# VH-VL binders against q9nrl2r1430to1533, part 15

Target 1, 104 residues: q9nrl2r1430to1533
Amino acid sequence: GGVHELSAFEQLVVELVRHDDSWPFLKLVSKIQVPDYYDIIKKPIALNIIREKVNKCEYKLASEFIDDIELMFSNCFEYNPRNTSEAKAGTRLQAFFHIQAQKL
Below, E stands for the ipSAE of ESMFold2; O stands for the ipSAE of OpenDDE; V2 stands for 0.75 times the mean of E and O plus 0.25 times the DockQ between their complexes.

## First folded at step 2 (VH-VL)

Design i25 (framework fv_iluzanebart; at its last look DockQ between E and O 0.44; V2 from the best seeds 0.00; counts 0 for: pae E 4.4 > 2)
Fold by ESMFold2, look of step 5:
Structure i25 (fold): chain C 104 residues (1-104), chain A 122 residues (1-122), chain B 107 residues (1-107)
Amino acid sequence: as target 1 above (104 residues)
Amino acid sequence: EVQLVQSGAEVKKPGESLKISCKGSGYSFTDYWIGWVRQMPGKGLEWMGIIYPGDSDTRYSPSFQGQVTISADKSISTAYLQWSSLKASDTAMYFCARHFEGYDSDYYFDYWGQGTLVTVSS
Amino acid sequence: EIVMTQSPATLSVSPGERATLSCRASQSVSSYLAWFQQKPGQAPRLLIYDASTRATGIPARFSGSGSGTEFTLTISSLQPEDFAVYYCQQYDNWPYTFGQGTKVDIK
């Protein structure tokens, strides 16, 4: 997208990172700490990667940006049982994201 | 952009202490595992240990456990490798490396420091 | 600790020819295997990860194959800059371990 879309993407990523429930999503899951993660999740993504893609102007459409963020939540729910702290944080952050994404 | 810069070569005597450093720049230092690889003269590569600077989670290879200390100071984006008492057998090249782990993405490459030669001789 | 064994220790090959390097793991590492190149006086450089995926910027003449315990690095047409030592490394489980290296020399 254009410069206004890139500013909006950056602002939204900053809001997500600042949210208290961002902790499971700030960076890629460590295989050292979670050995089976990459056997299950084949399209990993995290907020630091999304922010880097925004900084490098890799998103051409808002839908591409939204798809990466939704993929991030989908991965969380695929790997983590619903009663885990990670899945609960994902549910709350996704709800926050849907509200903020109306700006796009 | 991403750069790992190690401290300079060292010449030491057996029994002396030593702390060598690896400064990371151009990336979020606390978000990646960083570690140390030994290469003895004419020999291959050996992982010694790794640290996650964000929470200080530190893992050693068994043959190096208790032989060295790996630490990081995230305020200056620097990892350390430290001996309390050097032996002649510690003579080697030591690399720091930000190794991909588990998953590598198209957005990152592995990165290595230039190496620090440590010579321990009487 | 997973032992990685490389063969041959030294491979003499003419420029433009193919080199085939082998790496064996003492237990399955699935596809969590990387290949590194190291030239004299330099740090290692990542060539291949996930057994067969070239790292960014690595020429197509480098290819990796295998899974489980048996892995191969192939250099299809050796260039002058390819004469170096090559290491395989598993990253399935800590500690990460390297093979002892294969030196690719000019014949």
Scores: ipSAE 0.220, ipTM 0.748, lowest interface PAE 4.4, mean pLDDT 89
Fold by OpenDDE, look of step 5:
Structure i25 (fold): chain C 104 residues (1-104), chain A 122 residues (1-122), chain B 107 residues (1-107)
Amino acid sequence: as target 1 above (104 residues)
Amino acid sequence: EVQLVQSGAEVKKPGESLKISCKGSGYSFTDYWIGWVRQMPGKGLEWMGIIYPGDSDTRYSPSFQGQVTISADKSISTAYLQWSSLKASDTAMYFCARHFEGYDSDYYFDYWGQGTLVTVSS
Amino acid sequence: EIVMTQSPATLSVSPGERATLSCRASQSVSSYLAWFQQKPGQAPRLLIYDASTRATGIPARFSGSGSGTEFTLTISSLQPEDFAVYYCQQYDNWPYTFGQGTKVDIK
């Protein structure tokens, strides 16, 4: 049910945050550090935002939660070339997520 | 409660050095930009520069580049603004403030220190 | 740097009346525009960010609008505590810059 899904979402976010490759995703990209980021990325999102949405019970379906996580990775791969540390971290974290998401 | 507390008023002479401080509390000091704003007597507000305490990334306004030094000690949640040699024209109120980027998030509110009055005169 | 120009320099308004303050940017700042209120002897207080989002704790009589180069701060019904100097600030491009301020005083 909804309560079980909420708990599962919360636990998965905790696991993502604790992962060694979560560092590019913990919070929104800073415009001052990356001036052109928001010229390219129109739907910014990060784990702290997703965590807040989980805490506020804004996800009614697992698909909505998954969509936000996938958007987070999509943004990373759209902005960062494949050979960057961010993209490499994202690739590994996404693989981890896909495994854990099977539990949802 | 988020607070920025600045050091006390300073009375200096031209040529003297000065370092004023801004201590943050009630939030993760390393996760927010913090900067300094100058307000000369009876005048408007001017951003001098900002620093990200998490990695010490520092940005200066062109008018203040090379004129002051901004630094931070994250171990004590304190940001600094310093002059090597003060001028009379440095007389002003100096505010520290959390930088906000204004994204659709409750985390991007700004807070200001109470201000530090610096008076430089012969 | 982006130059922010506010108008008028001084706005005299009677209590209970509507106050309209303008802010113009020398180039587009998208919606990265904030409004601040400052009273004598105090630090500035954030009123509006992202051009139209009211900061926490700010009364509903304050509203912001605009995008690009033209912005407006509106006080629907001026209260005694609203007499102050108001600044707009862009944070689209570093260095971030303030307008020169609009003083709202009692008519």
Scores: ipSAE 0.162, ipTM 0.761, lowest interface PAE 2.5, mean pLDDT 91
Fold by ESMFold2-Fast, scan of step 2:
Structure i25 (fold): chain C 104 residues (1-104), chain A 122 residues (1-122), chain B 107 residues (1-107)
Amino acid sequence: as target 1 above (104 residues)
Amino acid sequence: EVQLVQSGAEVKKPGESLKISCKGSGYSFTDYWIGWVRQMPGKGLEWMGIIYPGDSDTRYSPSFQGQVTISADKSISTAYLQWSSLKASDTAMYFCARHFEGYDSDYYFDYWGQGTLVTVSS
Amino acid sequence: EIVMTQSPATLSVSPGERATLSCRASQSVSSYLAWFQQKPGQAPRLLIYDASTRATGIPARFSGSGSGTEFTLTISSLQPEDFAVYYCQQYDNWPYTFGQGTKVDIK
């Protein structure tokens, strides 16, 4: 890895955050509003956590960054039924991510 | 450097409206919760509410629901606390604080503003 | 709401002495408890979170312990800058609630 790769990760996270379908992913799911979430999802993650890891230079390889983004989508589809607004937003944002990730 | 800078002291009369501010800098403002805390003269700390500027998700403590409005303008990295009609009992120091919601520790507040003193008297 | 009760209200100690502050929750808060320090005219400062984890930059003389309903903050060798009011705060459930504070004074 290197500083060029870290800049690319930051740009990609910014694009994801600005996307209309990012709303389920901006921050961790509320323990108060969704009490059973953390019983089902054992590796929770969100865009704010991924961005913080990028800013702290915690990703050494593009694959590590991609794995965290994919974990975020995997958690969404595991918890949320297909017909939910969360799952639909996740499907569209994941497709957008796959297009942008080709630049990595 | 991370900073939360609050607006200056206010002297108001009962019935007047007021909006105080908390401006974040040195970090990604939309990735952190901002909370508001009241401290009445000679008393302890009370949570009023919290807001996530990235999506405007706002939570009020039951004692403050309907008494104040919390909002944020992410374009200028500023959170607000607002009263439509002040009471003498609103006389207090008001603090803002940021929090990063991570997996291991949720809802602890690591950086605080310097405080805004609000005095409401006739 | 969860009520947090701190004891003693005031603790008088000399520099170099050990101070022990207690915090009790009206129901279990697991380990979701933080300790804050506040000096006159200043904003609160985070000392401890998750009952026992020191915040960045906090001296090793500060330690926290406990879980469930009973929590303790210990200052192993009090320094002049440690004279302040200390608050515990639970974040297990909304609304988050503070204890009333313990004032640590010079003897």
Scores: ipSAE 0.272, ipTM 0.797, lowest interface PAE 4.2, mean pLDDT 89
OpenDDE, second read of step 3: ipSAE 0.106; ipTM 0.769
ESMFold2 (binder alone), look of step 5: mean pLDDT 89; pTM 0.914

Design i26 (framework fv_iluzanebart)
Fold by OpenDDE, second read of step 3:
Structure i26 (fold): chain C 104 residues (1-104), chain A 122 residues (1-122), chain B 107 residues (1-107)
Amino acid sequence: as target 1 above (104 residues)
Amino acid sequence: EVQLVQSGAEVKKPGESLKISCKGSGYSFTNYWIGWVRQMPGKGLEWMGIIYPGDSKTRYSPSFQGQVTISADKSISTAYLQWSSLKASDTAMYFCARHWGYSSKGYYFDYWGQGTLVTVSS
Amino acid sequence: EIVMTQSPATLSVSPGERATLSCRASQSVSSNLAWFQQKPGQAPRLLIYGASTRATGIPARFSGSGSGTEFTLTISSLQPEDFAVYYCQQYNNYPLTFGQGTKVDIK
């Protein structure tokens, strides 16, 4: 991606991290706290990892960035029932992301 | 809940004008691209173009550029597809659909209207 | 434009069996590939995006794979409600383009 895209990605990640509903996504899930998480989720990802990839310019296409963000949400909804705080937060954060990403 | 509701079936004659509509609800209409897809009888899907209701920016398929006009009225969360002069070959089902994606690349459709059947015959 | 070619045109499968659908792009579309299901008289339904990510509410028996120019949609165990037409669509380049579709019917 271009400089503008990378900057836009960086800005969007900042907005995601600052969002009130980002708490389930800031770091990878702890295997100690959630022992079966990695038995279910095979491609774990979090905002700190995505931020690092953005900073390192590892996203050559916007679609790659979008895919990682969507993977992050997909993992959340795969593991967490819809009525959980994590899933509810994820739903709101994803909606926010979807709006912000339309003009990337 | 995200919903796209399209206007009813149309029966027209060649040479007539037509404007069909797609009303969105359950989401911020101005913040998502919305597109139109043609499906001729017994055929596949054809991407026609998209519009961003927030600023009315449009992108057309070359095959449909100049053949139709895509517009939107964000005040009533409605997108439009119109013809100035219909042809028999315009007979098809027309779907509107919300795009998910990013402006610098392509989009995929995540929510669809129920379709509007347009029949053009003498 | 990027031409999307699906194969086979028609796939006859028995309930409970695996269905494998192919989609080829005339040039690389990276992972910007979506799969849709369409039943008679209905609008298409998004199944997969990003080549391999299931859309919300899509059963686990649907899976997508591939990148670049070759893609596959797999239905691990075909259910009665899965008999339909399936389309792939690239969104890597404008204009967006669909495959011609694969009809999955009962053997």
Scores: ipSAE 0.000, ipTM 0.650, lowest interface PAE 11.1, mean pLDDT 90
Fold by ESMFold2-Fast, scan of step 2:
Structure i26 (fold): chain C 104 residues (1-104), chain A 122 residues (1-122), chain B 107 residues (1-107)
Amino acid sequence: as target 1 above (104 residues)
Amino acid sequence: EVQLVQSGAEVKKPGESLKISCKGSGYSFTNYWIGWVRQMPGKGLEWMGIIYPGDSKTRYSPSFQGQVTISADKSISTAYLQWSSLKASDTAMYFCARHWGYSSKGYYFDYWGQGTLVTVSS
Amino acid sequence: EIVMTQSPATLSVSPGERATLSCRASQSVSSNLAWFQQKPGQAPRLLIYGASTRATGIPARFSGSGSGTEFTLTISSLQPEDFAVYYCQQYNNYPLTFGQGTKVDIK
């Protein structure tokens, strides 16, 4: 059963990556570009890491995959003030994720 | 490790109130619906209702609407099933179980609690 | 509500034999059907979802098939630990409904 779930996760990650609002989430935040990020965010994650975990069959349950995606959004909202372009992109992408995740 | 741990067995008299619990751990509690399923002695499974802990939205089976209240406290990852006035016909094993979803869309139950035996007798 | 009917009520088989359990829905549930195993004194355990997808950790001897209104659970070579009651559940429509169960018992 895990193989079928992982195929669905790959499809959803691809949809997230292709979304116009994915730009803050594609790769881990650079310490050079944002020096204080890792002082504030204790569990950094990004779509490229999540996709790699999907490809390596590291998610046993849909809950683990969903938790990593939600952690990604939570980190965005913790670090970025609500009026930033990052936070606004995160809000829209999270809503898209909630709709698409119903396919899982 | 995903776990749903239910409160212990209860022995009650008709007319008494009761609230039993189901505590989730090992997953994001607000991202899954919690359902309650009744199994009367020697009988099959009956779906009672579900709750989405993220916003406390509930959906009940018509057979249980008005008979029980389902609630959740997301701060302690716990869902509840409550009776205002128990009847002898409420004697049963009660299971909690989770299913995935972000809406009230139906889904399958993937993890189950161990069950809470409720005995109502005079 | 969608009524789920399982047959037979009791299936008597010997270890090593094939067991075939049926589940019928009163209206189409597409492939939104799950199978559960329940042993005495235990909670139900998910076996199959989406009519044919094995849940994580479920042995390959369990297989599901069907769509619409007619569904089958097959246990290809029954093991001693497989003697249990099996339930089907539709999740296509609310209210969610279960079949009455099929008891797989020793012959």
Scores: ipSAE 0.000, ipTM 0.554, lowest interface PAE 15.3, mean pLDDT 87

Design i27 (framework fv_iluzanebart)
Fold by ESMFold2-Fast, scan of step 2:
Structure i27 (fold): chain C 104 residues (1-104), chain A 122 residues (1-122), chain B 107 residues (1-107)
Amino acid sequence: as target 1 above (104 residues)
Amino acid sequence: EVQLVQSGAEVKKPGESLKISCKGSGYSFTNYWIGWVRQMPGKGLEWMGIIYPGDSKTRYSPSFQGQVTISADKSISTAYLQWSSLKASDTAMYFCARQYSYGRLTYYFDYWGQGTLVTVSS
Amino acid sequence: EIVMTQSPATLSVSPGERATLSCRASQSVSSNLAWFQQKPGQAPRLLIYGASTRATGIPARFSGSGSGTEFTLTISSLQPEDFAVYYCQQYNNYPLTFGQGTKVDIK
């Protein structure tokens, strides 16, 4: 609980951001460059938003943090066909996340 | 790779107790719900209940409340389905499945175990 | 409980043809509807969630549509490996409920 959970969330987010496969997830998808994204994805999220929520102490439970990360991956797989670079990066980063999340 | 591996087939007599298992691997076991689904021979799928291994919170279908007990052991990433006294009508294939969550909502089953066949006969 | 009704009970289709399967909920489930494929002797496999989103690894020939109480699963060009039983499932309300299944058979 509390400070220990927030420290663990910050460490995990930093590890995700530094991962080579984080590039599709660093920022929200541009509505100007990809206008149909927001017609398909109803709850957009990205690592910069999750990191801000961690820094503002908005996650009260580890499950809430996990849910936001899983939402991010779910959005990626919903929008991007499986053979895309985005979907492949998402698959590898999600596997990395699952290994790291065992520490939470 | 996310996997759910279930225990082997069981042949039991009416009145006997039974506990079958579902072991998760390749993901954080405590952060996902595990559901149990029954399929009687030649019939469709019936949801029995779910457990959140992180805090052992359970929800049961009204049809299965009091008929079975669902539990989990975090230390070995394993969920269980248990009967105190089996009936011939419990003869079925039992599947475990991981329920994906989205915020506070429990959504859909994304990965399934291979199934455990339970046969109850005299 | 929400009752899920699938139709037809059995659908006979030739390879390469289009198959259309229906699922009706007794009350609105919004878009909280999933489709599963089950082959003999196997566990169910997730095809579609959120009424229309394909699960990872599911071929593009599978598509879902609908919202509220009326849902459709379409297989645009049926392949030999697609002969199976298909189930819809609502996850809008507890208890979670499945349809009775539609068996897709070869003509």
Scores: ipSAE 0.000, ipTM 0.549, lowest interface PAE 16.4, mean pLDDT 86
Fold by OpenDDE, second read of step 3:
Structure i27 (fold): chain C 104 residues (1-104), chain A 122 residues (1-122), chain B 107 residues (1-107)
Amino acid sequence: as target 1 above (104 residues)
Amino acid sequence: EVQLVQSGAEVKKPGESLKISCKGSGYSFTNYWIGWVRQMPGKGLEWMGIIYPGDSKTRYSPSFQGQVTISADKSISTAYLQWSSLKASDTAMYFCARQYSYGRLTYYFDYWGQGTLVTVSS
Amino acid sequence: EIVMTQSPATLSVSPGERATLSCRASQSVSSNLAWFQQKPGQAPRLLIYGASTRATGIPARFSGSGSGTEFTLTISSLQPEDFAVYYCQQYNNYPLTFGQGTKVDIK
């Protein structure tokens, strides 16, 4: 990705983190609090990890960034039933992401 | 819930014009690309093109450029696929689908309409 | 355009067995590869995107792997409802292109 793409990604990550529904995604799930999480989710990821990758310019393609964001939501919906607060927050945050992404 | 509902089956003759529709609901219609996919009888899927309803920007497959017109009316959350003059070879199932995108990049179709069967015969 | 080639054309598998479907791109599509399932009379359903990420609601028995030009869809234990046609699709370059499909039928 280009400089403008990276800047856009940085800004988008900031917006995601500041969103009211970002709380399930700010950092990796605690194995202590959720003992079976990593038995189910094999590719864990969170916004702090994605932010670090953006800051370190580890994304060669914009698609890689998008894939990580989508993976983050996919993990949430795989582990959390639809009626949970986490899943509901994830649904709203993902919708926000998709809308904001379309504007870039 | 995101839904795409397409218009009903069409039976037409060669030379006739046709415009089929795809109505989106349950999401911000103007903020997602929407595409059309052709599937001829017993055949695979063919990407025809996409439109961004927010500004009506279109992208066509070279195979379908000039053969069809993709348009949208954002006021009623509806996308269209139309022919000025149908051919027998246009007989197929036509699907609309929402395509996720990010900036200049487009990605996968995540929601699909139920399809519109178009039959063109003398 | 990027040509997507799937193999085999038809895969006969018994219920409970492992199914492995291949998809090859004529040039690199990175990880911009999706898999779809289509049953007769229905619209395609998204299974995998980004080559290896399952879409929401897709059972764990479906998995995707690969990057660049070689991709694989695996069904670890085939269920009765899994008999269908499967398509790969690249979204790395315009025009977007689909494979010709692999039909998974009962052995």
Scores: ipSAE 0.006, ipTM 0.646, lowest interface PAE 11.2, mean pLDDT 91

Design i28 (framework fv_iluzanebart)
Fold by ESMFold2-Fast, scan of step 2:
Structure i28 (fold): chain C 104 residues (1-104), chain A 121 residues (1-121), chain B 107 residues (1-107)
Amino acid sequence: as target 1 above (104 residues)
Amino acid sequence: EVQLVQSGAEVKKPGESLKISCKGSGYSFTNYWIGWVRQMPGKGLEWMGIIYPGDSKTRYSPSFQGQVTISADKSISTAYLQWSSLKASDTAMYFCARHGLYSKSWYPDYWGQGTLVTVSS
Amino acid sequence: EIVMTQSPATLSVSPGERATLSCRASQSVSSNLAWFQQKPGQAPRLLIYGASTRATGIPARFSGSGSGTEFTLTISSLQPEDFAVYYCQQYNNYPLTFGQGTKVDIK
């Protein structure tokens, strides 16, 4: 004992968090910094929430985990115009995710 | 009260290493980026780079990439700017500033008092 | 990178007069434009963000306008404490870039 065995979902979340383009996705969007965000986005999510769900074993299927990650990207593209730093980061991180998700 | 407090003035010789600090207080340090700005004597402001203290992610201005290292220690709410080998051309006032996480809030809203770095032989 | 150009380089005005400072971006920055005031020996102070929103504690005599590539900072009735250098900054695109500054001097 004492050795923590990481799940495939945990490993992928860690890789996403470490990616240079994860900065818009690390935490839930601040209502103070972006006041209209929650008027537009009805199902907010972020990597810290997804990681918590992984740690609590809330994902029973790989599809459920993938759906939450895709929701995160969908929210990004819905709120942020294509020419923003957030949308560009989201595009690159989503491409990275699609490559890594093939391991699931 | 939001404050950014920077380390004191430095006098160095070319080739020496240096690390200066910027300590945040009065807010959640991991909910904002910390940026660094250079102002050469009698000149305007130049953005150098930015760090997210929550996981130490950095973004550099292309002109400063490889010239300096930006780091942070969230346990003491402090960001750092460092040089491995100073040049006379590094003589400047260096400011740290707090930036919101997202593009709409990326303007630097609170600033440190500045650290004067003088590099001469 | 986006180049920010401010004009005039120096503006000489009398107390109580209106000052108008211009800032031009080499490409559109939407409304992601901030204005800063810097006095000798001090850090810059945020005045305006989002092109037209006053920062907390900033007097009503300061106003910003514009979008895209052309921006203006107006000081409607200059006070003695307003003599300073003013910088615009775009935060729409990486890297963030400042204008070269406009110095507001007493006539």
Scores: ipSAE 0.043, ipTM 0.713, lowest interface PAE 5.2, mean pLDDT 89
Fold by OpenDDE, second read of step 3:
Structure i28 (fold): chain C 104 residues (1-104), chain A 121 residues (1-121), chain B 107 residues (1-107)
Amino acid sequence: as target 1 above (104 residues)
Amino acid sequence: EVQLVQSGAEVKKPGESLKISCKGSGYSFTNYWIGWVRQMPGKGLEWMGIIYPGDSKTRYSPSFQGQVTISADKSISTAYLQWSSLKASDTAMYFCARHGLYSKSWYPDYWGQGTLVTVSS
Amino acid sequence: EIVMTQSPATLSVSPGERATLSCRASQSVSSNLAWFQQKPGQAPRLLIYGASTRATGIPARFSGSGSGTEFTLTISSLQPEDFAVYYCQQYNNYPLTFGQGTKVDIK
């Protein structure tokens, strides 16, 4: 049910945040550090935002939660070339997420 | 020494397709963006777009989006600019240029010698 | 896109004199501003990046200054080989954009 899904989402977010490769995703990209980021990425999102949505029970379906997580990775890969540290971290974290998401 | 060598001058007719090339050497081709700049006769420089050869990620200027295709073959350190159907207004000099990977280095630091494209009936 | 506006369109200067070229951005580009020199029949050459850093091999008489929206390229003592067209370019935001150029010719 919804309560069980909420707990599962919360746990998964915790696991993602604790992952060694979460550092590019913990919070929104700084416009100061990356001036053109928001010119390219139109739907910015980060783990702290997703966590807040989980806490507020804004996800009614697992697919909605998964969509936001996938958006987060999509943004990373959209902006960063694949040889960057951010993209590499994202690749690993996404793989981890895909494994964990199958358990939802 | 970093070098970008472009293909030779082209003389085409309207409606014809064209693909020009830019070969990089003297540096790691997959660690830099490579971009294209248009310069119409007697006019200024126009940034068209760039490609990251490592994964072929491409970013276009809105003015050139859908008008041209930028591609790359990293196996031969070559970037391409192509048109499906040339117009007379495409007559210009086209430069390729190396761009840095990160925001602080996005400027074009090395340039090809240019490829003159002439489109006329 | 960020519009880059250079002034003047043409600058006539005598050899040995100071040349001052201006570049204005429609919005802040921080210090992500480059200057290029282009001579007839040649590709552009990078002069300055980061608004004020000379590229390798660029003579000391070339200097760049400014930040945000106002930038200046200065040639302290114009040499015969300096007569050319100069372009500024912002690389703070995509799409990267050039100014329309300033032609420096002999007075």
Scores: ipSAE 0.019, ipTM 0.735, lowest interface PAE 4.8, mean pLDDT 93

